# Designs tried in a protein design chat: VHH binders against o75319. Part 162

Target 1, 181 residues: o75319
Amino acid sequence: GNHIPERWKDYLPVGQRMPGTRFIAFKVPLQKSFEKKLAPEECFSPLDLFNKIREQNEELGLIIDLTYTQRYYKPEDLPETVPYLKIFTVGHQVPDDETIFKFKHAVNGFLKENKDNDKLIGVHCTHGLNRTGYLICRYLIDVEGVRPDDAIELFNRCRGHCLERQNYIEDLQNGPIRKNW
Short names: E, the ipSAE of ESMFold2; O, the ipSAE of OpenDDE; V2, 0.75 times the mean of E and O plus 0.25 times the DockQ between their complexes.

## First folded at step 12 (VHH)

Design L34 (framework vhh_4orz_3; at its last look DockQ between E and O 0.01; V2 from the best seeds 0.00; counts 0 for: pae O 12.7 > 2, placed apart)
Fold by ESMFold2-Fast, scan of step 12:
Structure L34 (fold): chain B 181 residues (1-181), chain A 119 residues (1-119)
Amino acid sequence: as target 1 above (181 residues)
Amino acid sequence: EVQLVESGGGLVQAGGSLRLFCAASGFTFDDYSMAWLRQAPGKRREWVALITSGGETDYADSVKDRFTISRDNAKNTVSLQMNSLKPEDTAIYFCARQDWNYPEGFDYWGQGTQVTVSS
């Protein structure tokens, strides 16, 4: 499929770095085959992603792709120097403990290996909002001890859009801490 | 609440045509992308066609140039015109509504309509 994902145009391509963290969230980049369906100002390819990150004076050290598809872009579309991790994440239900564990493990490993630089962990799903925001906030709450409402508001502010899935918000605010660090 | 009801399935010989219909109710139909998926015996469900809220269409390679998806927003109906049918098109065909927050997935499905293509 080469159809543009629903509501993809409604969201900012890239948020800002979340202060006090190494996270930056964005919507899924779309490979060249999608550009025929987009105006020039709507294009957001993998190259556009790296250009926008550079414009913020930031550098990506890892991309975590949470989409449940491989049709949007290929890892080969990314610079060879930036690791790419795929975590197939179903978007309807709260991510399961295995998915949360994989995400935490990847983040902790990156931070340990990148102590001597300030490179960012880029996280995206299709819109860079619900699955992305949930897993970033879950990490901040469970691993860094951030208060749930503070994590959510930090993400919303830096992404430029608020988390929309009520079940995700409810789990972040009132759900158990997952001890799988 | 939300309901999707398929119709139009049946038995047809290879090379024939069928038109499937999906009647939608319980939601603002115009705001959602609609899709057709199919499940052949012993196989996983596969997506075959999608029509966006704006009317743009997309198709799986296996059905491209043979199937046409369309919608009638006044009647809350999505249709699938299937031409040049092959035995490999034999499956239960499902109408589905795309999830707004998870565009790779679907949040509501119909019960399906059987399509059987004989050689």
Scores: ipSAE 0.599, ipTM 0.798, lowest interface PAE 1.3, mean pLDDT 93
Fold by ESMFold2, look of step 13:
Structure L34 (fold): chain B 181 residues (1-181), chain A 119 residues (1-119)
Amino acid sequence: as target 1 above (181 residues)
Amino acid sequence: EVQLVESGGGLVQAGGSLRLFCAASGFTFDDYSMAWLRQAPGKRREWVALITSGGETDYADSVKDRFTISRDNAKNTVSLQMNSLKPEDTAIYFCARQDWNYPEGFDYWGQGTQVTVSS
């Protein structure tokens, strides 16, 4: 139940805004009931997330949760003004076209609704790295026309960790462009 | 669904005391700063007292030393002990949850409980 996800401690809590985009990536925040298994400096709660975003002079306008589970925090704990969207994303495998499309649709909808502000889309999976990085990069490649290696470099630098899954990296670099509709 | 329900209001004579309660549900109460605000007839809501998730408290000057905010994380409640009440304290009192995006503001409110202090 409240056990810490494997390797979760090894990752920086929150990345930096990716310049020229509306994205920021982070690992899954853990509600305070998990903290019995954490040293104080290891804690990263949903409140800590919002404090860290504010310290960067940024503001979240949407959180996209790519995990299969709701046990890490309650969406009701998020500010009423921050929409929450769960997109179940299968781990270990390149996300399927339906998952990619849902992610693109959510991002495009947010950008349209938020064209008069500078709020960010927060994206996380468990570690905020592989599934998160894949979908952000897929969006940048397919929708914004960013070259695959440039998208990957930008994500890695702003997240503070390099994408690890070779099948994700290969698909981004050499796989087909996915349709946006 | 997030809910905040106030209770304990009523009619009291000046110099008297009341204790207000706020029952919270539908969110991780322990992680939130909580506040009491009040609204007198024809006036805007004003801040009264705040208690952080860690238990630190702060008060408006007009109620300092008379009011005490507290929380019970086991029962998911926030309380406001009001002593030495004055007619100027007459208002609807609201329990509120602090907004993590806009920490000067609140994102959820209760319906309020009436406090009337007669002279």
Scores: ipSAE 0.012, ipTM 0.480, lowest interface PAE 8.9, mean pLDDT 90
Fold by OpenDDE, look of step 13:
Structure L34 (fold): chain B 181 residues (1-181), chain A 119 residues (1-119)
Amino acid sequence: as target 1 above (181 residues)
Amino acid sequence: EVQLVESGGGLVQAGGSLRLFCAASGFTFDDYSMAWLRQAPGKRREWVALITSGGETDYADSVKDRFTISRDNAKNTVSLQMNSLKPEDTAIYFCARQDWNYPEGFDYWGQGTQVTVSS
């Protein structure tokens, strides 16, 4: 149904571009049917997402949706010019290797095809924090060779919220590098 | 009250097939993504397949091209067709309703149905 996700209101709608990367994280936008349950200032629709991105003088080139449901918004609510990719990612648990690989593959594919522009990869789960942050950081660590603490700090700073789940943090800091192919 | 009842499990030889069913009640079925999870002895529960309210599907790599998840909104059922079964597929299989408000991403699941694949 149209139940507002728990704690959804507590998180900033959109983070900032992560310097040195093409990532931007945000919480899940909610389609218009949710607005009746929200105060005007709490509303965050797909349209609002794009407006906020524009306000940052950025442009989305890809949206990676890590949620399991389609009840929050429809891909049709997005501009046709922006590809939409669904990667089903279970919460709480550290994403498995195949999920990590899917994410990396998607990102690498995008970067390969978008070398001539500076469009962003928008990533979101429900809150745009834990699963989103883990996968972004995992990519930075495994593919870009960024130090785990630097990746985490960068994500936290840009998202405006810190990763909350210790198992994610520990895996990022101490876990093995995952396969990139 | 939300209820999920699995059926269709059993003993099958490697290479065989089974079809699992889940009957859902107590909620608006077509509003929710549904999944199949499984738990093998001594292992943690893992998701196997998912079907969104919009009908999109995803699979664990371990079962991709062998398993097919489907749903019938008219009957409030979700099914899992399992082909080319392997001994490593042996587990209790659970039907689950997706909800991000819960840590595991699911708020309800059934009692499970045992699937045993012999070598």
Scores: ipSAE 0.000, ipTM 0.237, lowest interface PAE 12.7, mean pLDDT 92
ESMFold2 (binder alone), look of step 13: mean pLDDT 85; pTM 0.854
OpenDDE, second read of step 13: ipSAE 0.000; ipTM 0.224

Design L35 (framework vhh_4orz_3; at its last look DockQ between E and O 0.01; V2 from the best seeds 0.00; counts 0 for: pae O 14.8 > 2, placed apart)
Fold by ESMFold2, look of step 13:
Structure L35 (fold): chain B 181 residues (1-181), chain A 119 residues (1-119)
Amino acid sequence: as target 1 above (181 residues)
Amino acid sequence: EVQLVESGGGLVQAGGSLRLFCAASGFTFDDYSMAWLRQAPGKRREWVALITSGGETDYADSVKDRFTISRDNAKNTVSLQMNSLKPEDTAIYFCARQDWGYPEGFDYWGQGTQVTVSS
């Protein structure tokens, strides 16, 4: 299956570092086997990801892959120096508490181990928008105490696209208080 | 309301052919990937074929080169041509729509149509 995900071409490849955080969001990079289906200017490979991060004078210290599939690229396509974590995240409903906990735990672990550098956590789902934006905002709200509307505005601005899924937006704004463990 | 209605199932001898149809309504059909899945007796539902909004296709290994998925955006239909049928193809076949915000999954299903391949 090397079909291009629906609407993947419509999204900016990589966002900007979110000020005051260690997050940067992007859409899923596609391994070379997908490029037969893409115009040259549409390509966005794992190598392209790292080039774009370098162009921003940033460095990735962790990639969190939220997709529910392994078809887009292999962890072996990434530099061995960059840890990779997959958190299978179902996307049609608000992520469950176990998924949210895994994400918080991964981010907290990264911040502890990287307190002496400024490396970024790269987060992606398929489009780098809905699941990605939800979990980043959930972390900022629950762990860092950011107001829901401020977290959403920051994510939207830095990603370059607004969160689309209304049930996610509603849960961020009006949902229950969640434990951080 | 999104509706997917399958038809064209039936009994066919091994080696034969059958064509399934799915009529779609209640959404902008042209914008969605569509798929066929199947469920054999006592087994889990499995993916069979997918066609993107742009017409690109993908198939499960077990049906590759025997089945062809196609779509007609003017009629809001998806078809599955099944050739060289085997008894193992016996199943209820479901038409499904890919979830717009979660392309790894499907958000609507038809009621299914039975395909029985006699040995």
Scores: ipSAE 0.246, ipTM 0.646, lowest interface PAE 4.6, mean pLDDT 91
Fold by OpenDDE, look of step 13:
Structure L35 (fold): chain B 181 residues (1-181), chain A 119 residues (1-119)
Amino acid sequence: as target 1 above (181 residues)
Amino acid sequence: EVQLVESGGGLVQAGGSLRLFCAASGFTFDDYSMAWLRQAPGKRREWVALITSGGETDYADSVKDRFTISRDNAKNTVSLQMNSLKPEDTAIYFCARQDWGYPEGFDYWGQGTQVTVSS
């Protein structure tokens, strides 16, 4: 139903663009039906997402939704000009190889097709933190060759919240590179 | 049958170097990523270095810039050059074949080779 996700209100709606990348992380926007349960200042709809991105003088070119549900908003709530990709990602667990692979391919595909612009890849899970952070960092580490600690620090700083799950952090820091093909 | 046989371990003083080797057989070697893991006494086995089938490499933070993993597909071997060794590097070192279908990401590993670094 329209139950507000636990701790959803505790997180900043939208982070900042990660310097040197085209990533931006945010928490899940909630469709209008959720507004009845929120104070006006707590509301964060798909429309609000785009407004906040514009306020940063950025533009979204892709949204990757990592939530494991479809109850929060509909792709139809998004502008038609922004492609939407759903990658069902289970919470709490380190994303599996397939999920990682899907994410990497989506990102690489976007970058290949969007070389002529500076549009952002918006990534979100429920809170836009752990699953989101892991996959972004995993990409930076595996594909871009970024040091794990640097990737984590960069994400944390830009998201405005730190990765919370030790298993994600441990995997990023000490886990092997995952397949890029 | 998949076989991985490690060699090259031994006793070395701190600051010294060793080169480990792993001989692989029983599978198409060049199709697989290979790794080195290590297990110190009383500790869990930890990942040390990885080399993909494409030749990309990765390292644990603890060994980065000191260890170098490489492979020779013609000989079906993977090697680990260990420089600037520290006492904390003391462990049994295992060669492993990567397979993400397994919980730890590896499906085969050898019997290991002992590396001892003295102060």
Scores: ipSAE 0.000, ipTM 0.217, lowest interface PAE 14.8, mean pLDDT 92
Fold by ESMFold2-Fast, scan of step 12:
Structure L35 (fold): chain B 181 residues (1-181), chain A 119 residues (1-119)
Amino acid sequence: as target 1 above (181 residues)
Amino acid sequence: EVQLVESGGGLVQAGGSLRLFCAASGFTFDDYSMAWLRQAPGKRREWVALITSGGETDYADSVKDRFTISRDNAKNTVSLQMNSLKPEDTAIYFCARQDWGYPEGFDYWGQGTQVTVSS
């Protein structure tokens, strides 16, 4: 399908790096075939993503794509130098333990192999908000020991939009810590 | 309180036409993308057509040029016009509302309406 995902235009393309972390969140980039449906100022291609990251004086070292589709862009649209990881994440319910642990494993592996640089982990779903914010906050809470409200506030501020799904917020604040298998 | 109620299904011969209707209630209809999906016997549910809140349409390759999705925001209705029907179009057809925070998925579904196409 080539329709613009609902509400996609309502969100800022790229947030700011979350201070004290290697995370940066953004909405899904849309490949060139979508551009005929967008005004020039609304375009946000994979190339536009990297240009915006560079404008912040940051560099991506990994992209984690949480969307439950492959229709928005192809991994081939990304620079060869940046690893791409797909984690198909269903977006209505809270992500399951398998999804959470896949995300944590990817982040831990990246950090271990990138100790000597300051490259970022870029995370996105369709809007770069609910699935993205949940998994980043879950990582900060479970692995880094950040207080839930502090993790959520940090994400909201840096993304420029607040987490919207109440069940996600509730799980982050009051749910169990997901331990490694 | 969200309800989606399908109608218009039935038995039709190959080459014929049917028009399906979905009456929506309990939410601000104008703000949501609406879709039709179908499930044939022994198969998984597959997406058929979608119409965005802005009126943009999209179709599965199998139904392109034969099916037309439309909406009437004044009546809170989404419709699917099905032309040049084939036996392989036989399925239960479901109306669905696209999830607001997860556009790849659907958060509310109707009960379905049976479409049977005879050879």
Scores: ipSAE 0.721, ipTM 0.861, lowest interface PAE 1.0, mean pLDDT 94
ESMFold2 (binder alone), look of step 13: mean pLDDT 84; pTM 0.845
OpenDDE, second read of step 13: ipSAE 0.000; ipTM 0.250

Design L36 (framework vhh_4orz_3; at its last look DockQ between E and O 0.23; V2 from the best seeds 0.00; counts 0 for: pae O 12.5 > 2, placed apart)
Fold by ESMFold2-Fast, scan of step 12:
Structure L36 (fold): chain B 181 residues (1-181), chain A 119 residues (1-119)
Amino acid sequence: as target 1 above (181 residues)
Amino acid sequence: EVQLVESGGGLVQAGGSLRLFCAASGFTFDDYSMAWLRQAPGKRREWVALITSGGETDYADSVKDRFTISRDNAKNTVSLQMNSLKPEDTAIYFCARQDWQYPEGFDYWGQGTQVTVSS
C-alpha cells in the first residue's frame, strides 16, 4: 500500500537522544514514492532522518525497525555503513517474550561492539511511540535497573510525545521483569 | 462498545457487481481509517482496500481498478463497490477498524459477509 499511515503526520520526526543511554527514537521514514502525498515540510525520508540526526551532533550505528510491514522504506534506502535490523512486532498486545529477547540481544550486541564510540541505536515503529517506547523502556527496566516511572518519563520527554497504549504502560509499571525467559 | 456490521454480500455471476456496506457504531468514526479484508476457504485473511480518516484510498493489486472504497461520515458507513467480479474474489469479506497506535493492524472486526462469484 502507498497510503500515508494514519496519524503519522501528528508526530515529531525525530526525538532527542535519551541521556545516559545510546537510544534515539523516531517515526518511520517514508521512501520517495510517498512524497507526492506530502507537503515539503512534511517529508521525512531515510535521507531526512540522517540529516536530522547529524543536526543534533549525533551519529547512528544501528537502526532497529519494529514495523509489521516492509512497505514504508527498503534497507537499500539507508547508508550501507549503518546496520539495519528488522524485528516484526505486532503492536496490539504487549510484545511477547521472544520479541523482547530479540530486542535485548540486538542492543547488548551493539553495545559490546561499540564500547569505543558514542554511536546511537535508532529505534522506530510506525509512530516511533508505543512499540518503540515499550521496548526501549523494557530494556532500561530489565537490563539497566531503571525504575519504571523514570524510564517512561525519560522516553516521553526525549521522544516529545507520551506513550499512549495503556496496556503497555501497565506492563512496564506493574508487569514482571523479563530477565529469564 | 464498538460494533461493525457488514451487509450486501451474496451470489453473483462472473463479471457482475456487488456493493458491500459496513455500519459502524460506538466510536468517533471520523477519526479512524477503515478497511476491507477477505478470507477465502483455506487461505489467510488478506487486505483488500483501505480509506483513511482524511479520505485517502489504497488497494491491493489484485482488486485495483475493479473495487472502490468510500465512506459516509454523516452515516458512519464505509462501503466497497466491487465491479468485474471474478471467481477468485469468492471469500468472506470483513470490515475492520485500523488500530490508532498500530496502523499495520486492526483492533475491531465485523462478523463478515459472504461473497460467492460463480463462473
Scores: ipSAE 0.743, ipTM 0.868, lowest interface PAE 0.9, mean pLDDT 94
Fold by OpenDDE, look of step 13:
Formats: structure tokens, C-alpha cells, sequence
Structure L36 (fold): chain B 181 residues (1-181), chain A 119 residues (1-119)
């Protein structure tokens, strides 16, 4: 049904661009049908997402949706000019190598095709925090060679919330580099 | 009460095909994403295929292009067509209802159906 995700209201709708990257994280936007269950100030629709991005003087070039459901919003709710990619990502557990590779591949593809602009890669799960943060950090670590602690700190600071799951943090800090191909 | 009942498992030779079925009841079926999971002996349960309420599908790389998940909302069923089966596909296969609030991403699954692929 159209239940508001648990703790969804507790998280900032949209983070900040991660300096030195083209990533921005946000919580899942909810389509209009959810608004009747929310206070006006709690509403965060696909339209609101784009408005907030514009307020930051940024532009989305890609949305990566890590949720398992389509209940929250429809791709049709997004501008046609912004590609939408679904990568089904199970919560709570460290994403498997397949998921990591899919994410990396998507990001690399985008960067290759968007060298002439500064459009952002918007990434979200339900809360736009743990799964989102892990995959972004995993990319920064494995592909960009960023130190794990630096990647985590950067994500946390920009998202406005800290990664919560110790297994994610542990894997980022001490886990092996994953294959990039 | 939510119920998921799997069927269609069995013994098959490598290269063969099976079609699994899941009958769902006790909830509004078309509101939920459904998945097939599998668990091999001594291994953790892993997701195999997922189909959203909107009909979008995803597959584990290990089964991509060999397996096809589908659903029939009129009958409250989800199915998994498995082609080109391999011995490594041997596992108990579970039909599961997706729920993001749960650690594994699923809140209900059936008793499972055994799939055995012989060399």
C-alpha cells in the first residue's frame, strides 16, 4: 500500500553535492498520493526533489533508484531528460558484488557520456542513507582510490546524516576492493 | 494471513528446464513486489529474481538470460521459468514478498520447493 516508510520523516530530503564528485544523495520521493498522510512541510515529491536540486544550483543527469518497489513514485513522474535507473538493492546486508558492479558500471557509463557537463548522479534508497552511502563510498574507494574514512566522512557530511550500519562501515573500511569489471 | 505456496520443483538434468509457481493469498497481491529466492546447502539465501508491482524485473547475474520471472495479478501468482539449468542452480527455491522494512528485504516466504539439477 501507500504507507509512509518507517523513519522516512526523520531524514533530510536532499543532501548536498559531494565535493570532488558528481554524487548527490536523497531520500525516496513520494508521489502525490502520499501527501494526504503527511504534513505540508513533510511532503517530498519528485517535483520537490527537482526544485530542491535547482535551489542548490545543480542539475540531475541521472537518478539511480536502489529501492525494491515502485510504490513510492513512477519514473513517469520524472522529466524525460533525466534517465532513471533501477538497481534492486536489498537492505541491511552489504550489497553483493553484482549490485556493486551494476552501480559502478552505471556511474562509469554516465561519466563517460557526460564529460561535457556537470550534471549530478542522484542516488537514493528509501532513506538515501545506508544502501546509498555504501554504494557511493564503495565507488569512491574502489574506483577513485579514496581512503575509506575520507569517503565515509564526505558522504556523511554531505548527506547530513551518518551511515548507521556497522556492517556497511566495516566493509568499507576493511573489506576487499571489489571488481570493477 | 499471508500465505505463499511454491510448487514446480523437482529433479532435472543439466541443460533442462523447470517452471516454478507461487500462489499468494492473504494480501493485496498487486501492491507488492515479489521475488524468488534460493538457498543451497551450506550457503546463505540469495535472491534470484524480482518483479515489482509495476512489472519491472531484475535478475541475479548468475541466472540472467536463463530465468524469467512473471506474475499474474488476476490469479495472484508469480512464476519462475528456469532454462538451461546448471548443477549450481540446485537449491530450495522460495517465493517471497518484498518489504523494505525487513532486514533481508522480504517479510514472507513459502515453505520452498526443491530444485535439483544433476550433471
Amino acid sequence: as target 1 above (181 residues)
Amino acid sequence: EVQLVESGGGLVQAGGSLRLFCAASGFTFDDYSMAWLRQAPGKRREWVALITSGGETDYADSVKDRFTISRDNAKNTVSLQMNSLKPEDTAIYFCARQDWQYPEGFDYWGQGTQVTVSS
Scores: ipSAE 0.000, ipTM 0.239, lowest interface PAE 12.5, mean pLDDT 92
Fold by ESMFold2, look of step 13:
Structure L36 (fold): chain B 181 residues (1-181), chain A 119 residues (1-119)
Amino acid sequence: as target 1 above (181 residues)
Amino acid sequence: EVQLVESGGGLVQAGGSLRLFCAASGFTFDDYSMAWLRQAPGKRREWVALITSGGETDYADSVKDRFTISRDNAKNTVSLQMNSLKPEDTAIYFCARQDWQYPEGFDYWGQGTQVTVSS
């Protein structure tokens, strides 16, 4: 379909690199077929994503796509040199332990393979906010030992929007530390 | 207001086929992506198949090439044709609607229909 995702226009396209990490968050880019329903200034294509990252003097080395579909853009719309990984998460519930582990595994693998550069991990869901923020914060808390409130504040500031889903926020703040295996 | 009612479940032999139906009401059906999810005993609910408002389909790896999702916008129904069924397909199957406010998730589903695949 060509239907613009609900509320998508309300979010900044790309955040800023989170200091002390290799993460940057953004909303889902939309392939050219969606542009018929967008004003020119509203467009945010895969090409626009890479231009905005370069404008920040950064480079993407991995894209983790948390959406359930390929209708927004295809991996073929990305530069062939940028690895792409899809991790689908289901429902309104906090992502399950399998999903959290897959995310941690992907991040750890990237960091080990990219120790000799400064490329970023780009993470997005549809809005680049709730699901994206949860998994990034879960990683920082469980793997890097960051305090929950500090992880959330860092994400909110760098994304340019605050996490909205209360069950995610409550799980990050008060839920169990998840195992890394 | 929004209602999703599943039907068509039952007991079937391994290797057999079954078709599930979902009747939708209380919303503009044509505008929403619809999905089937399932929950086996003791497991979390997992995604099975999705069909977008435009008719694009996607499937979990475990059911790819065996299951087919379809929709009939005139009747406000979603169907799931399940072929070559295995005992591990045994689960309660739920019809679900895409969460339009948070499109990574689903905001409504029914009580589900039981599918049991015997050896």
Scores: ipSAE 0.011, ipTM 0.366, lowest interface PAE 8.8, mean pLDDT 87
ESMFold2 (binder alone), look of step 13: mean pLDDT 85; pTM 0.857
OpenDDE, second read of step 13: ipSAE 0.000; ipTM 0.232

Design L37 (framework vhh_4orz_3)
Fold by ESMFold2-Fast, scan of step 12:
Structure L37 (fold): chain B 181 residues (1-181), chain A 119 residues (1-119)
Amino acid sequence: as target 1 above (181 residues)
Amino acid sequence: EVQLVESGGGLVQAGGSLRLFCAASGFTFDDYSMAWLRQAPGKRREWVALITSGGETDYADSVKDRFTISRDNAKNTVSLQMNSLKPEDTAIYFCARQDWDYPDAFDYWGQGTQVTVSS
């Protein structure tokens, strides 16, 4: 459908690169058919995403789409030079171990293949906040050994919005490390 | 407060017709896909029909040429026109709001309206 996702306008389109990592988080880009429902300053198309990343002097090397829908934009709307990975992630619930494993595998593969450049891994769900923040923080905690509160604080600061789902925050702070190797 | 209130249920003879209505309030109605589900005695709830915010429709095979879902965004209503009713259509019919990102998942439900089809 052509309806704007609830609360989508409440969030900044793109965060900043998370220092010490290759991650950048953003809300879902909306294809041209959504622009009739948006003021010019509210538009955030796939093209707008790449323009905003370039304005930060950064370059995307991978997009990981965590939404449970294909209605917002098509992979064909992205430059052919940037790989796109879809991981269907059910919201509200903490992502399951299979989803966490898929995310970690994609990130590790990207880093291995991109040792000689500084390209970023772009991660988004609908708002670029809860599913996105959970999986990025889970990676930092489980793989890079970052303290949970430090990972969450780094994500919140760089995204410009704080993780909202208490069950996600609780799992990050007190849940088990997932050794999905 | 999100509310969904069904009406239009009743008793009808096999081969007859009924029209169900769902009055929605407490949210931006035209932004959401809306659905009808039903639950027959002793069975799980099953999905019957869906209408997207853009007006695209989809139906379960069991009702596919007999039922028509529609919406009126100005009145915040979803309707289900039920034709050629069969005894096996007897169920409580629920109006539901589809979750933003989940296919086949619903975050709000009405209390239901009883439909009884006699032979």
Scores: ipSAE 0.013, ipTM 0.229, lowest interface PAE 7.6, mean pLDDT 88

Design L38 (framework vhh_4orz_3)
Fold by ESMFold2-Fast, scan of step 12:
Parts: C-alpha cells; structure tokens; sequence
Structure L38 (fold): chain B 181 residues (1-181), chain A 119 residues (1-119)
C-alpha cells in the first residue's frame, strides 16, 4: 500500500542530536507520492529531513534505515554524498542478535572512518521510536557502558517521545549485554 | 482479551455481493488500522483491504473498485462490502488488527469467515 503509516503524523519528524554521541533519530521520510495525502506542514520528504538537520547546524554522514519495507522512499531520493544502509529489522519483538550485531558493526565502522569530523548517524524505523530507540540504547549500553535508564532517558529526551514497547524497555533494563563484536 | 469475530460469509453466485462484518473487543478500536486478508485453498494469506484509524483506505489491485472497506467506531466494527464477486474471490476472509508501530505485522486475527463464489 501507499497509505500513510498509522500514527506517523503523531511524532516529531526529527529529534535532536543525542549529546555525547553521534546519533540523531527521526521518523521515516515519505517520498513525493505520499504528499497528496498530507498538508504542506505535515510533509517530511528526504529533502525535508536534510533541511531540518541543517537547521540544527548538524550534518548527516550515514542513514541507517531499520524499516522492513521499501515503500516509503528510495535510496536514490537521498543525496549521493550520504551513505545509506538498510537493516531489515523485524518490529514487535526485540531485535535478534544478528540485527543487533549488524547495527553495532555499522556504527563502529562509521565512527572509525569519521574520527576527523562531527557528522551524525541518522537512524530511523517507521516512527523513529521503538526499533530505533532500542538499537541506539542497546549500542550505548553494550559498547559505551551507559547505564540502561540513562540511555533510555537520553533517547526519550532527544527524540521528544518516549519508547513505548514494554518488551523493548524490559530487555534494555534487565536483559543481557550482547557481546557480539 | 483482544477478540475479532467475523460474520457475513456464505455462498453467492458470480456477479453477486456480500458484506462481511468484524466485531472487535478488548482494545481501543479507534486507535488501530484494521484489515481484511483472505486465504484461498492451497494459497498463502493475501492482503485485501486496509482502513487506518483516520479512515484512509487502501486496496489490493485485484479487488480495487469492487470492494469497499469501512469502519464504525461507535460499534467497534469494520466491514467489507464485496461487489461483482468472481469465483477467484472464493476464500476464507480474516479480519486483522495492524500493529501500529510495525505495519507489516498483524498482531491479532479473527478465526475467519468462508466466502464461496459459484460460477
């Protein structure tokens, strides 16, 4: 379908950079074909994403797309200068260890190659909330040694919306550290 | 306890019409997209129609212009009006609730209602 994702309009398009990290979270951009279903002020295209990031005096160096679909926008809708990585992430359930490993590997690779700049890793799922927040927080906890409650609070504050899936929150707070290097 | 209960299925001649109903309970109906999917004998389940919480509709190409999905939030009911039925529409029809956060997933399903279209 080409319908607008449920509750997509309820969430801020782009959060703020998470201080002390290179992460910024946002909801899925919608390509031009969706604009007929949106008021001008509701539009959030790939172009709008980059405009909003620039308005915060930030620059994207990588986009990680966690959606399990390709219907919302195409990589070709993004500037050629910004790498795009697709990680098909099953929602509803906590992301599996393979998905967590792929995310960690991508983040670590970006950071190693971007030591000389301050470019951001943009992460999104459909709403930029549950899968996005889980994987960012999981990285902060497992790799950076951040306390679970601090990681969750930081994400919630910077995204402007709180993680909603209780099973994701439970895994972050009480689950094992995933040592998949 | 989330429950979805379908009704309205039956036997109909090609070219005829049927209206399916799904009664929902156990959750805030107004907050969820609802869908109809079908499964023909020996085939995988396929999506037929969807209606969002805001009333936006979407249809599979095979049923577009023949089927109409609607909802009645006061009665917690979603319905599917099926016109110009074809033998190929013969299937068990399922009402499903779409996961709000992961749209590719339907987190609750009814037991289904049989629709048989004779030639």
Amino acid sequence: as target 1 above (181 residues)
Amino acid sequence: EVQLVESGGGLVQAGGSLRLFCAASGFTFDDYSMAWLRQAPGKRREWVALITSGGETDYADSVKDRFTISRDNAKNTVSLQMNSLKPEDTAIYFCARQDWDYPDYFDYWGQGTQVTVSS
Scores: ipSAE 0.574, ipTM 0.781, lowest interface PAE 1.6, mean pLDDT 93

